# Designs tried in a protein design chat: VHH binders against Probable endonuclease 4 (nfo). Part 8

Target 1, 285 residues: Probable endonuclease 4 (nfo), of Persephonella marina (c0qri1)
Amino acid sequence: MVKIGAHVSSSKSLDLVFDRGREIGADTIQFFLSSPRSWHWKERSDEEKELFIQKRRETGISPVIAHSSYLFNLASSDPVLRKKSINGVIRELKLCEELKIDYYVIHAGKSKGLKESEAVKNIIDSVKEIFSKVKLKHTFFLYETLAGQKGEIGKTTDELAQLMEPFKKENTGVCVDTCHIYSAGYKINDEEGFYSYRSELSKKIGLENVKVIHCNDSKTPFNSKRDRHEHIGEGSIGYKGFEFFLNDEYFRRLPFILETPKTADWDIKNMERLRRLIRTAPVAQ

## First folded at step 21 (VHH)

Design t04 (from q01 with D31E)
Fold by OpenDDE, last read:
Parts: structure tokens; sequence; C-alpha cells
Structure t04 (fold): chain B 285 residues (1-285), chain A 123 residues (1-123)
């Protein structure tokens, strides 16, 4: 069965993410471990952690995904910011391991004036340091595809391939965001473009390394290099773009996470829209 | 331990005003985003307003132009001035530590919240 869910609030206590997931009928969920716009870290009690594990078991929601802070920049030329980012990731990953969170999704970073090659090197060095201090046994560290905004690293499959190369023996992978790759110039909203991108992923990254799909439509046109999420079918991608992923023999086995606007009951509506696109049998390649 | 204590709620007529206060303790108040969230009967928690450590403010569309958030770091106190109150503003209002909302204004996170203070707007 295709697993569909959404980013849910982790307000007050992390265990509540499962309650909120159940409220919307989610098969899988994503959430923040702490404020994504603050450097302050919230320590979680043993009781909260145990309740988290208990509720996960009771609800059966899986997989469970954490999204990293937006403040982190593993590419930063500022040594203070880079170190803070590294340490922030380490704390988040340690908590993920403790809670047995399946996937940790991160925006690798921005060059911020650096050459792309230098930014890539900085990210690799940062991740090396992270993995020297955190041993991932359960959690996978996932680079998210980016829209191609100024300085972003991870906007192309080539960049992601470079980031992945040194860590083939580690729990690493990729989270594909449909809005981001569309904005970055991958024409996934038509059949030819979808299969072209799929082939490219297979060749450069390996499909097996794609672990999560962020399922977002786009408010902006194709190749806009902007990151603006829209409700499923309401944006410039359209239903076909999502239908291709949902019915692909490989991608349909992955969790699909909505990061669409969450006003009213749109999560429920968007989940329903996605579910309607699912066929009984996958499309053979 | 983090403590947030809200006060100032009450019953007012439509068009009336209230001023909420929140006294914080157990952490360095001045270094954190603070905000207000509310929960109306039968509804979930929603973001109302927040203020950065530097004083930058944000407001939900439903309260823009009517509510004003402020903070007094010396007193570890957060405020919410609510003017031109409407029946739909009826809710329990909570002071929240490190709130975060998405671009649509949906509340996605906060560290802690107080016991809340009831605001009822009714003729």
Amino acid sequence: as target 1 above (285 residues)
Amino acid sequence: DVQLVESGGGLVQPGGSLRLSCVASGFTFSEHWMGWVRQAPGKGLEWVSDISSGGSTGYADSVKGRFAISRDNAKNTLYLQMNRLKPEDTAVYYCAKEPYHDSSGYLEYFDYAGQGTQVTVSS
C-alpha cells in the first residue's frame, strides 16, 4: 500500500505528532524536532520519549520523518555558522536515533558567495564530521532536492551525486521534493520529463537511495527556481505529475509527505486527492 | 522548569478590547521567540501572533490590524493587545515559547505553553 501523510505539528510534545497524524488519517508523518528558526534546543524528557515510542507502536504510523532546522548551512564559509550547523544536526540526529526515527531530511546548504565546488566540499567535510560523532544505525540522513534558489546546493542530481559519493557505506539518501525539482528545471509534469528524471536519478544516484517523496505542487511556473508549495492539482505541476510518482513501481513503495499549505482541512483534502491517483497496479518500466 | 502564566482574559462585547499578559520563568526570556496561540471550541490550536527576540512581529491574517503583540524583557512578560474583538476571537489564548508557523500561518511548533486564559466575545 502506498503510504501518504503530511508534515504535522510537533507543538508541546513530540508524542502528539501521532495523535495529529491519526486525526488526518496519515499513514506516515513528518515533523520538526525543535523550532526550525531557532538555535535553541529543547531537551526532551524520558517520559516524552517513551510516550513517543508507545504511540508510534499503537498507531502504526510509519515511516516517521524528521525535518532539519532551516537555519543549518553545512556549506557556510563562516566557521561559526558551519560549526553551529554541524552541532545542530548532530543533536537532531542523536534524538532521531534515540526515538528510532526512520528518516532525517535536510537542506544541505547554500554557497553564499562561494564557488559551487567549494560549497560542495564544505558540505562533505561537515557531514564527515557529523558522522564521526553520530553513528546512524536506524535513521537515514537524507539530502533534499532543492528548487535552485540562489546558492542552493542539491538543486541538481549531479550535486547530490557528489554529496552522496563519500558516504556510500553510511545511512544516507535523497528526499525528492516534487515542487523543488520542477522549479529546478525537471519537467516531471509530463510523461517524457518524468521518465527522463527517473532515469537520471537511477543513473547518477540510484533509485534505491531515494527514500522519501515530498509531494508538493508549485505556485510558480516550470523552472522558476522558486520554492512555493501549492495544493495538489492547484499548481502548475498538476495531477499528472503526482500520478507518475504514485504509480511508479519503485516510488510507490516510498512515503509521500505533503508540505502543502495547511489551512482548514487541506491536508485531508490533499491526501484524498493523492489517493485517488493511485492505481491498483504499478506501471511497469 | 519553564513556566508560562497567562492572564487578562474575560468576557467582552463585540468591538471591545482586552489586553493579555504572559509572565515567563525558567528560561532566558529575552533570547527566544514568543507568541500567542489560541484554541476555539471544537477547533485546533492556531497561531495568532509572535515576536522575535529582536522585536520583529507577525500576525495571522484574521487578527492583523486589530491585535498587537509586544514584550518587556525586563519583566519577562509578553503582551497581546486585542482591539475590535469579534465573536470568532472567542478562544482560550495561550502564551507559547518558540512558536513557528508555515507560510500559510499554520502552527507547526512551539516548545511550551501556559495554562491559557479564556477570552469570550459575546453580545
Scores: ipSAE 0.911, ipTM 0.955, lowest interface PAE 0.4, mean pLDDT 96
Fold by ESMFold2, last read:
Structure t04 (fold): chain B 285 residues (1-285), chain A 123 residues (1-123)
Amino acid sequence: as target 1 above (285 residues)
Amino acid sequence: DVQLVESGGGLVQPGGSLRLSCVASGFTFSEHWMGWVRQAPGKGLEWVSDISSGGSTGYADSVKGRFAISRDNAKNTLYLQMNRLKPEDTAVYYCAKEPYHDSSGYLEYFDYAGQGTQVTVSS
């Protein structure tokens, strides 16, 4: 069965993500561990952590995914910001391990005045420091593909391959965001473009290292370098791009997470739209 | 022990005004984003307004131009001035610590919320 879900609210207490996932009929969920725009960290009680683990078991919602704070920049040349970012990631990963969260998704960093090669080096150094202080037994650390806004690192498969290379023996991988890669110049909404991207991922990263699909349409055109999520089928990617991923032999096995605008019942509507794209008929030989 | 205590709700005619207050304790109030969220009968939580530690404000489209958020860091108090109230503003209003919403106004996160104060707008 294809696992389809959404980013859900983690307001008040983390265990409520399972209630909120169940309410919308999600097979899999993603959420923030802390406010993504604040450096302040909310300590979680043992009771909250116990409830989280209990509800994970009771609902069977899986995989469970955490998204990093948006404030973290592992590429930063500002030593104060970089140290805060490293410490923040360490704190979030330790909680992920304690709660047995399957995937931790992060935007690797932004160059902000650095050459991209220097930013990549800084990210690698930051991740080496993180892994020297956190041993991942269950959680995978996933670099997210990015659209290429304002010096973002991770917009191309080549950049992700560089980021991954030193960590092949670690629990690392990639999260592919459909809106981001479309905006970064990967034409995933036609057959040739989709299979070209798939082949590039296989060759440069290894398909087995792609662990999560962020399933978002795009408000902006192909190759725009802009990150503006849209409801499934209402953006520039259209249904065809999602149909390719949902019916691919490998990608169909991954969790598909919606990060589309969420007012009203749009998560329910978008999950229904995705489920209708899954081909169930046998293929004649 | 974080505590948020809302007050100032009540019954008001359409077009009327109310001023909500939230007294905070158990954390360094001045360092945090604060905000107001509301829950209308039978509906989910809706982001209304927020204010940064530095005083920058944001408003949901449904309340922009009618509501004004402010804070008094010396009194650890958050305020919401609500003008030109409409029946659709009827809800329980909650003071929230560290709210975060997406581009559509959906609440993706908050640390804590208070017990709420009822606002009823009817003839």
Scores: ipSAE 0.739, ipTM 0.888, lowest interface PAE 1.3, mean pLDDT 93
Fold by ESMFold2, last read:
Structure t04 (fold): chain B 285 residues (1-285), chain A 123 residues (1-123)
Amino acid sequence: as target 1 above (285 residues)
Amino acid sequence: DVQLVESGGGLVQPGGSLRLSCVASGFTFSEHWMGWVRQAPGKGLEWVSDISSGGSTGYADSVKGRFAISRDNAKNTLYLQMNRLKPEDTAVYYCAKEPYHDSSGYLEYFDYAGQGTQVTVSS
């Protein structure tokens, strides 16, 4: 069974993400551990953590994914921002381990006045410091593919390969966002383009290191370098791009997470659209 | 011991005004984003407005130009001035600590919310 879900609200208490996932019929969920625009950290009680673990077992919703704060920049040359970012990631990963969250997805960083090679080096140094203070036993740390806006690091498979190279013995990998890679110049809604990208991932990253698919259509055209999510089938990618991912022998095994606009019942509708693209197993006799 | 206590709701005619208050305790109020969210009967939570620690404000399109959020950090109090009220503004209004919404207005996160105050706009 292909696991399809969405980013859900983690408002009030973290355990409610399972109730909210169940309400929309999600197989898998993603959420924020704290406000993604605030440096303030909400400490979680033992009672809340126990409820989270209980509801994970009871609902069977899996995998469970956390998305990092948007404030973090592991590439920053500003020592105050970089230290706050490192400490923030450490706190989020420690909570992930306590709650046995399967994947932690992060935007690696932005160059912000640095050459990209120097930004990559800074990210690697930051992640080395993070892993010196957090041992991941369950959770995988995932770099997300990015569209390439304003110095984003992680827009190409070459950049991701560099970021991962020092951490082969750690729980690391990548999350592929369909809108981001389409905007970054990978024409995934074309058969040749999809298989070219797949081959590039396999060669430079290793397919086994791709752990999560963010399933988002795009409001903007191919190669725009802009990150504007759209409802499945209503953007520039269209159904064909998602059909390739959902029916690929490897990618179909991964969780597919919607981060599309969420008014009304759109998560339910978008999940239905994705499920209709899955080719059925051979017909029962 | 975070507490958020809303007040100032009531029954008003269309076109009327109300001023909501939220008294906060158990945290350093001045350092946090604060906001108002609402829940109409049979509907989910909807972001209404927020205000940063530095006083920068945001509003949902449905209330922009009619509602004004403000804060008094000396009194640990958040306010919402609601003018030209419409029947569709009928909801329970909640004070929220550290709200975050996506571009569509969906509430992806908040730390805490109060028990709410009812606003009913009816002729």
Scores: ipSAE 0.748, ipTM 0.888, lowest interface PAE 1.1, mean pLDDT 92
Fold by OpenDDE, fold request of step 22:
Structure t04 (fold): chain B 285 residues (1-285), chain A 123 residues (1-123)
Amino acid sequence: as target 1 above (285 residues)
Amino acid sequence: DVQLVESGGGLVQPGGSLRLSCVASGFTFSEHWMGWVRQAPGKGLEWVSDISSGGSTGYADSVKGRFAISRDNAKNTLYLQMNRLKPEDTAVYYCAKEPYHDSSGYLEYFDYAGQGTQVTVSS
């Protein structure tokens, strides 16, 4: 069954994400555990954590996704930054595990002057260290597909395959962002392009390792290498690009998270737009 | 414990001005993003303005050119100068620690907020 939701505010208290999810009629939600532009960490009280678990049970919102900080760069050649990033991820993952958050989504990093191979190696080494200190029993660590901005690692399925290879026994996977892959050069807005990408994912990553779909249109044209989200149907991807995912035999079983601009009631509108694209019978592939 | 105490709200006529203050304690004020958010009757929390530790400022489109955020790190105080106030500015205004908003100005996060101060703009 297709789960449709959105990134919601986690302001003030984490338990409120469920209230905000209910307000917009979300089946699933994503949120930040802390400020994504600050290295400071907010310690959560036991009361807050308990209320989080309680409200999740009461609302039935599932799955629950956390998005990592934007400051983290697991590829960084700066040992200080890389260490801070590693420790930041560890802290966030520990909280995820404690709260039984289902998925943790992260941008792997940027090379920032490094060779791609070196950046990939740094990310792998960073993740090895992370998993040496955090044992994930419930939460899955998900690499997000990236748009292909300068230096980004995770902009191709080949890069993701390399990142995934050493951790096959760990709770790892991929979050596919429709805007990002479109911007990266995967032509998902037509049928041939979509199935080409699906086949590529199946071959290089394994479809079963795709756990979350970030459902975003693009303000910029195909293969722009830019990360600019647009409302569903208002961008250059268009409704067809989303219809393919929503009706695919496998992808339709995943959570779809909107990270589209949030003004007025656009989350509700975008969710409605997505829901209208869902067919009764899935497309077999 | 983190404490944020807002003051300076009140009743003003359209076109009037108010200056809000927020005194922070319980953390190193100078090292954090600070900001103002507001909640109008029947509406959700809205990002108004924020300021970095380095003094970089941002404003929601609805208040840009009318409001000015500033901080005095020596006094652990955040300010919001509100000029040319409009009825639609009526809300409870909160001082927020480590606020974050998306590119559209949607408030996605803050750590803590104070009790708020009521701002009412009415003729």
Scores: ipSAE 0.911, ipTM 0.955, lowest interface PAE 0.4, mean pLDDT 96

Design t04 (from q01 with D31E)
Fold by ESMFold2, fold request of step 22:
Structure t04 (fold): chain B 285 residues (1-285), chain A 123 residues (1-123)
Amino acid sequence: as target 1 above (285 residues)
Amino acid sequence: DVQLVESGGGLVQPGGSLRLSCVASGFTFSEHWMGWVRQAPGKGLEWVSDISSGGSTGYADSVKGRFAISRDNAKNTLYLQMNRLKPEDTAVYYCAKEPYHDSSGYLEYFDYAGQGTQVTVSS
């Protein structure tokens, strides 16, 4: 069955993410392991970690996904920022392994005045250092597709393929954000555009390496290079784009995570909208 | 251990003012984002205001122009000046360490919160 869920609050204690997921009827959840705007790390007690594992088992919510801090820039040429970013990712991945979190999603980095090739090289070197200090036995490290705002690395399948290449034998993969790729120039709400993108993913990355879908509509037009999430069906992508993903033979098997604006009961409403798009019979050709 | 102790709540009439305080201990107060969150009867936690280590402030739309957050790093104390209070401001107010909200005001994260102080605005 198709796993649909949302990014939920991890305030107070990490185990509460399961209670919050259950409250909205989520099959799968994503959350932050620490404040995404602070370099400070909150140490978690063994009791909190044990309760997290217990509630995961009791609720059956799966897959479980962590999103990295927004402060990390693995591409940085600033040695202080890069060291802090590498250490931050190491700490978050170690916690992911302790908690058996299935996926860790990260924005690879921003060039900030570097040439794209230099930024990609720095990211690869940073990830090599990270994997020299953390062995992933359960968790997959996922590069997220990005919208292409100034300097972002990961906006195209070519960039992601390059980032992935040295790590094919590691637990690595890709998270596809529907708003980001639409803003980056992939017209996924058109049948021809969707299948062209799917083919490109298959050829450049390997479709099996896509592990998570961030399921977000867009407040901005196609190819805007802007990252503005919108409620399902109320943005520029519209229902057609989500219908293609939800009914695809491969993508339908992946977790779909909403990162849409969360005022009122919008997570519940958006999940209902997505579930209504799932066909019970084969799609007519 | 991290401790956050709120005070200054009470009963006031609409249009009145209150000043909340939060005394922090167990961490280097000056290095952290701090903020106020509140919980009205029967409702979830709502972000009210936050302040960075450098003094930059943010406010929920519902309180802009009426509330003012500040901090005294020498005294490890966070403040919330609340003016022109309305019945809808009635809530338990919590001091929060490292709060983070999304663009819609949804509270996605905090490290710790105190026990809270009750604010009741009633005519």
Scores: ipSAE 0.726, ipTM 0.877, lowest interface PAE 1.2, mean pLDDT 92
Fold by OpenDDE, look of step 21:
Structure t04 (fold): chain B 285 residues (1-285), chain A 123 residues (1-123)
Amino acid sequence: as target 1 above (285 residues)
Amino acid sequence: DVQLVESGGGLVQPGGSLRLSCVASGFTFSEHWMGWVRQAPGKGLEWVSDISSGGSTGYADSVKGRFAISRDNAKNTLYLQMNRLKPEDTAVYYCAKEPYHDSSGYLEYFDYAGQGTQVTVSS
């Protein structure tokens, strides 16, 4: 069965993410561990952690995904910012491991004036330091595909392959965001484009290293290099783009997470829309 | 321990005004985003307004031009001036530490919230 869920609020207490997931009928959930725009870290109580574990068992929601802070830039040429980012990621990963969160999704970073090669190197060095401080046994560290906004690293499969190369023995992988790759120039909304991208992923990254699908339509046109999420079927990707992923032999085994606008009951609506696209039999390759 | 204590709520007629206050303790107030969220009857929590440590402010579309958020760091106090109140503003208003909302205004995170203060707008 295809697992479909959404990003949910982690306000007040982390355990509530399961309640909120259940309210919308989610099979899987994603949330922030702390404020994504603050450097301040909130220590979680033992009671909160226990409730988290308990509610996870009770609800059966799985997998569980954490999204990193937006402030982190592992590519930064500013040593202070890089160090802060590294430490931030370390704290978040430690909590993930403690709570046995399955996946940690991160935007690797932005070059902000650096050459791409330098930015990639910085990210690799940062991740090396991170893994020297955190041993991941359960949680996977996932690079998210990016739209290609100014300076973003991870907008191409080549970039991701470079980032992945030094850490093949670590719990690392990729989160594919449909909006981001579409905006980055991968034409996933037609059959040829989808299979082209799939083949590229297989060749350069390995499909087995793709662990999560962020399922978002795009408010902006193809190859816009902009990150603007839209409701499923309401954007420029359209239903076909999602149908390809949902019915692919491999991708359909992954969690699909909605990061679409959260007005009214759109999470429920979008999940329903995705579920309607699922066929009984997968498309074999 | 973090404490947030709201006050200033009450019953007002449409078009009226209220000024909410939130006194914070247990953390360095001046270093944190602070905000107001509210929960109307039968609805979930919604973001109303927030203010950065530097004083940058944001407002939900529904309250823009009517509400004004401010802070007094010396007093560890957050304020919400609410003018031209409408019946749809009726809710429990909560002071929130480090609130974050997405582009749609969905409250994706906050660290702490107070017990809230009731605001009722009715003729």
Scores: ipSAE 0.685, ipTM 0.859, lowest interface PAE 0.7, mean pLDDT 95
Fold by ESMFold2, fold request of step 22:
Structure t04 (fold): chain B 285 residues (1-285), chain A 123 residues (1-123)
Amino acid sequence: as target 1 above (285 residues)
Amino acid sequence: DVQLVESGGGLVQPGGSLRLSCVASGFTFSEHWMGWVRQAPGKGLEWVSDISSGGSTGYADSVKGRFAISRDNAKNTLYLQMNRLKPEDTAVYYCAKEPYHDSSGYLEYFDYAGQGTQVTVSS
């Protein structure tokens, strides 16, 4: 059945993400491994890592997803920032492998004045260096689709195809964020638009390389190039766009992760809204 | 090891003021985001305020204009000046290392928090 969950707090101890996931009724969870706005890293004890593995088994929550720090820019022309970013990703991926986290989702980079082709080249060079120092046996490294705010790399399927091309033999893939692609100009709340996007993904990326759906409505209108998440059904995408993804033969097999605003019990409400969009089939005899 | 020791709580009448302090040790205080989070009776943790290593500050809507966060890096100390206190400010206040909240104010991450200091606002 369809796996629906949310980004949960990883405050204090990483194992608590499973408790927090169960509290909201999540099938699958995402969290940060460290503060996403700080270069500092909290070292985790062997005891904490063992508790994480134990609670993963006991709760049965899966897949388990980590989101990268927002500070990383693998495209940066500043060699100090790019080196820090590479080292940060290496550190996060090594922990993902130790904890057998299924997916690591990253914003590939921002051009910050570079031509897009140069930014793409820098990201590829950075990822080559990362994979020279980390072998992924369990975790998949996922480029997230982005809205196309100034300089973001990953707003189109063409850009993602370029980023993926050198790494077909590695554990790599794509995370599709519904708010981001809608803001980037993919009209996914329309039947023709959804199937056009699906076809484009299939041709340029391969559907099998899409591993996670970030399930977010949008506060801003279609093609805005802005990243502002909204509660399911209350934004510009509306219920129809989510219905297409949730009932698609391939996408329904993927984890759907909410990153919507979380005041009060909104994760519970948004998960309920998504679950009501899933069509059930007659029971087979 | 990281240690965060809050103090300065107490009983105060509505409209009054308190100044909270948090003395930090076991890490390079000046390099980190620091913040205050609180837990009212029967409620979850609520982000109150934070301050970057460079001094940029943020506040929850419920406390803007009444609370002021500051830090003294030479003394490894974080402060929260709380003015015009209301009964709804009653909570245990915790000093947090490296807090992060989403756009809605939900507390998505922190490294460590202290034992807390009780603030009670009542007539």
Scores: ipSAE 0.722, ipTM 0.873, lowest interface PAE 1.1, mean pLDDT 92
Fold by ESMFold2, look of step 21:
Structure t04 (fold): chain B 285 residues (1-285), chain A 123 residues (1-123)
Amino acid sequence: as target 1 above (285 residues)
Amino acid sequence: DVQLVESGGGLVQPGGSLRLSCVASGFTFSEHWMGWVRQAPGKGLEWVSDISSGGSTGYADSVKGRFAISRDNAKNTLYLQMNRLKPEDTAVYYCAKEPYHDSSGYLEYFDYAGQGTQVTVSS
């Protein structure tokens, strides 16, 4: 069965993400480990951590994905910001390992006036420091594909390949966001464009290193370099782009996570829209 | 041990006003985003308003122009002035530490919330 889910609230206590996932009928979930706009961190009790692990087993919701804070910038030339970002990632990854969270998704960084090559080097140096202090036994560290907004690093497969190259022996990989890559210039909503992108991923990254699909339509046109998520079928990508991913021999085995606007019951509606696009036998994962 | 204690709720006629307060303890109040969230009968939690450590404020569309959030860091107290109240504002109002909402107002995260204070707007 194809695993479809959504980003859910982690308010109050982390274990509640499983209740919230179950309430919307999610097969898989993503959530924040802390407020994505704050540098402050909530220490979690042993009881909360144990309950998290217990509810994961009881609900069978899998895989489980954490998204990094939006404040982190591993490319930053500001030594205060970069140090805080590195320390934040270390703290989040250590919690991921303790909770056996499967995937940790991060926006690699923004150049903020740096040359792109320098920003890439800074991210690599930051990740080297992170991995010198955290050993990933279970969790995979995933760079998310980005739309190419103002200085974003990770908008092309070439950039992702560079970021991953020093870490081939580490648990690393890629999360593909459909809205981001469409806005970055990958025409995934037609057959030629989808298979061209798939081939590019395979050649430059290795298809097996793609671990999560963020499944979002786009409010903005193709190649806009803008990151504006939209409900499935109501944006510029349309149903066809999602149909290609959901029915692909490899991608259909990955978790599909919605990050669309959430008013009312839109997570339920968008998951149903995605499920109706599946034309192959369910993937049992 | 974080504690958030709300007060100031009650029964009020449409068009009336209430002022909610939330006394915080167990953390350095002045360094954190604080906010108000509410839960109407049979509905989920809805973001109402928040205020940064630096005093920047945000409001849900449904309350903008009618509600005003403020904080008194010397008293570790968060406030919500609610004017021109409507029956649709009837809910339990919670004080939340470090709330975060998406572009649609969905509450994606908070550290802690209090026990809440009931606001009932009835004609």
Scores: ipSAE 0.724, ipTM 0.882, lowest interface PAE 1.3, mean pLDDT 93

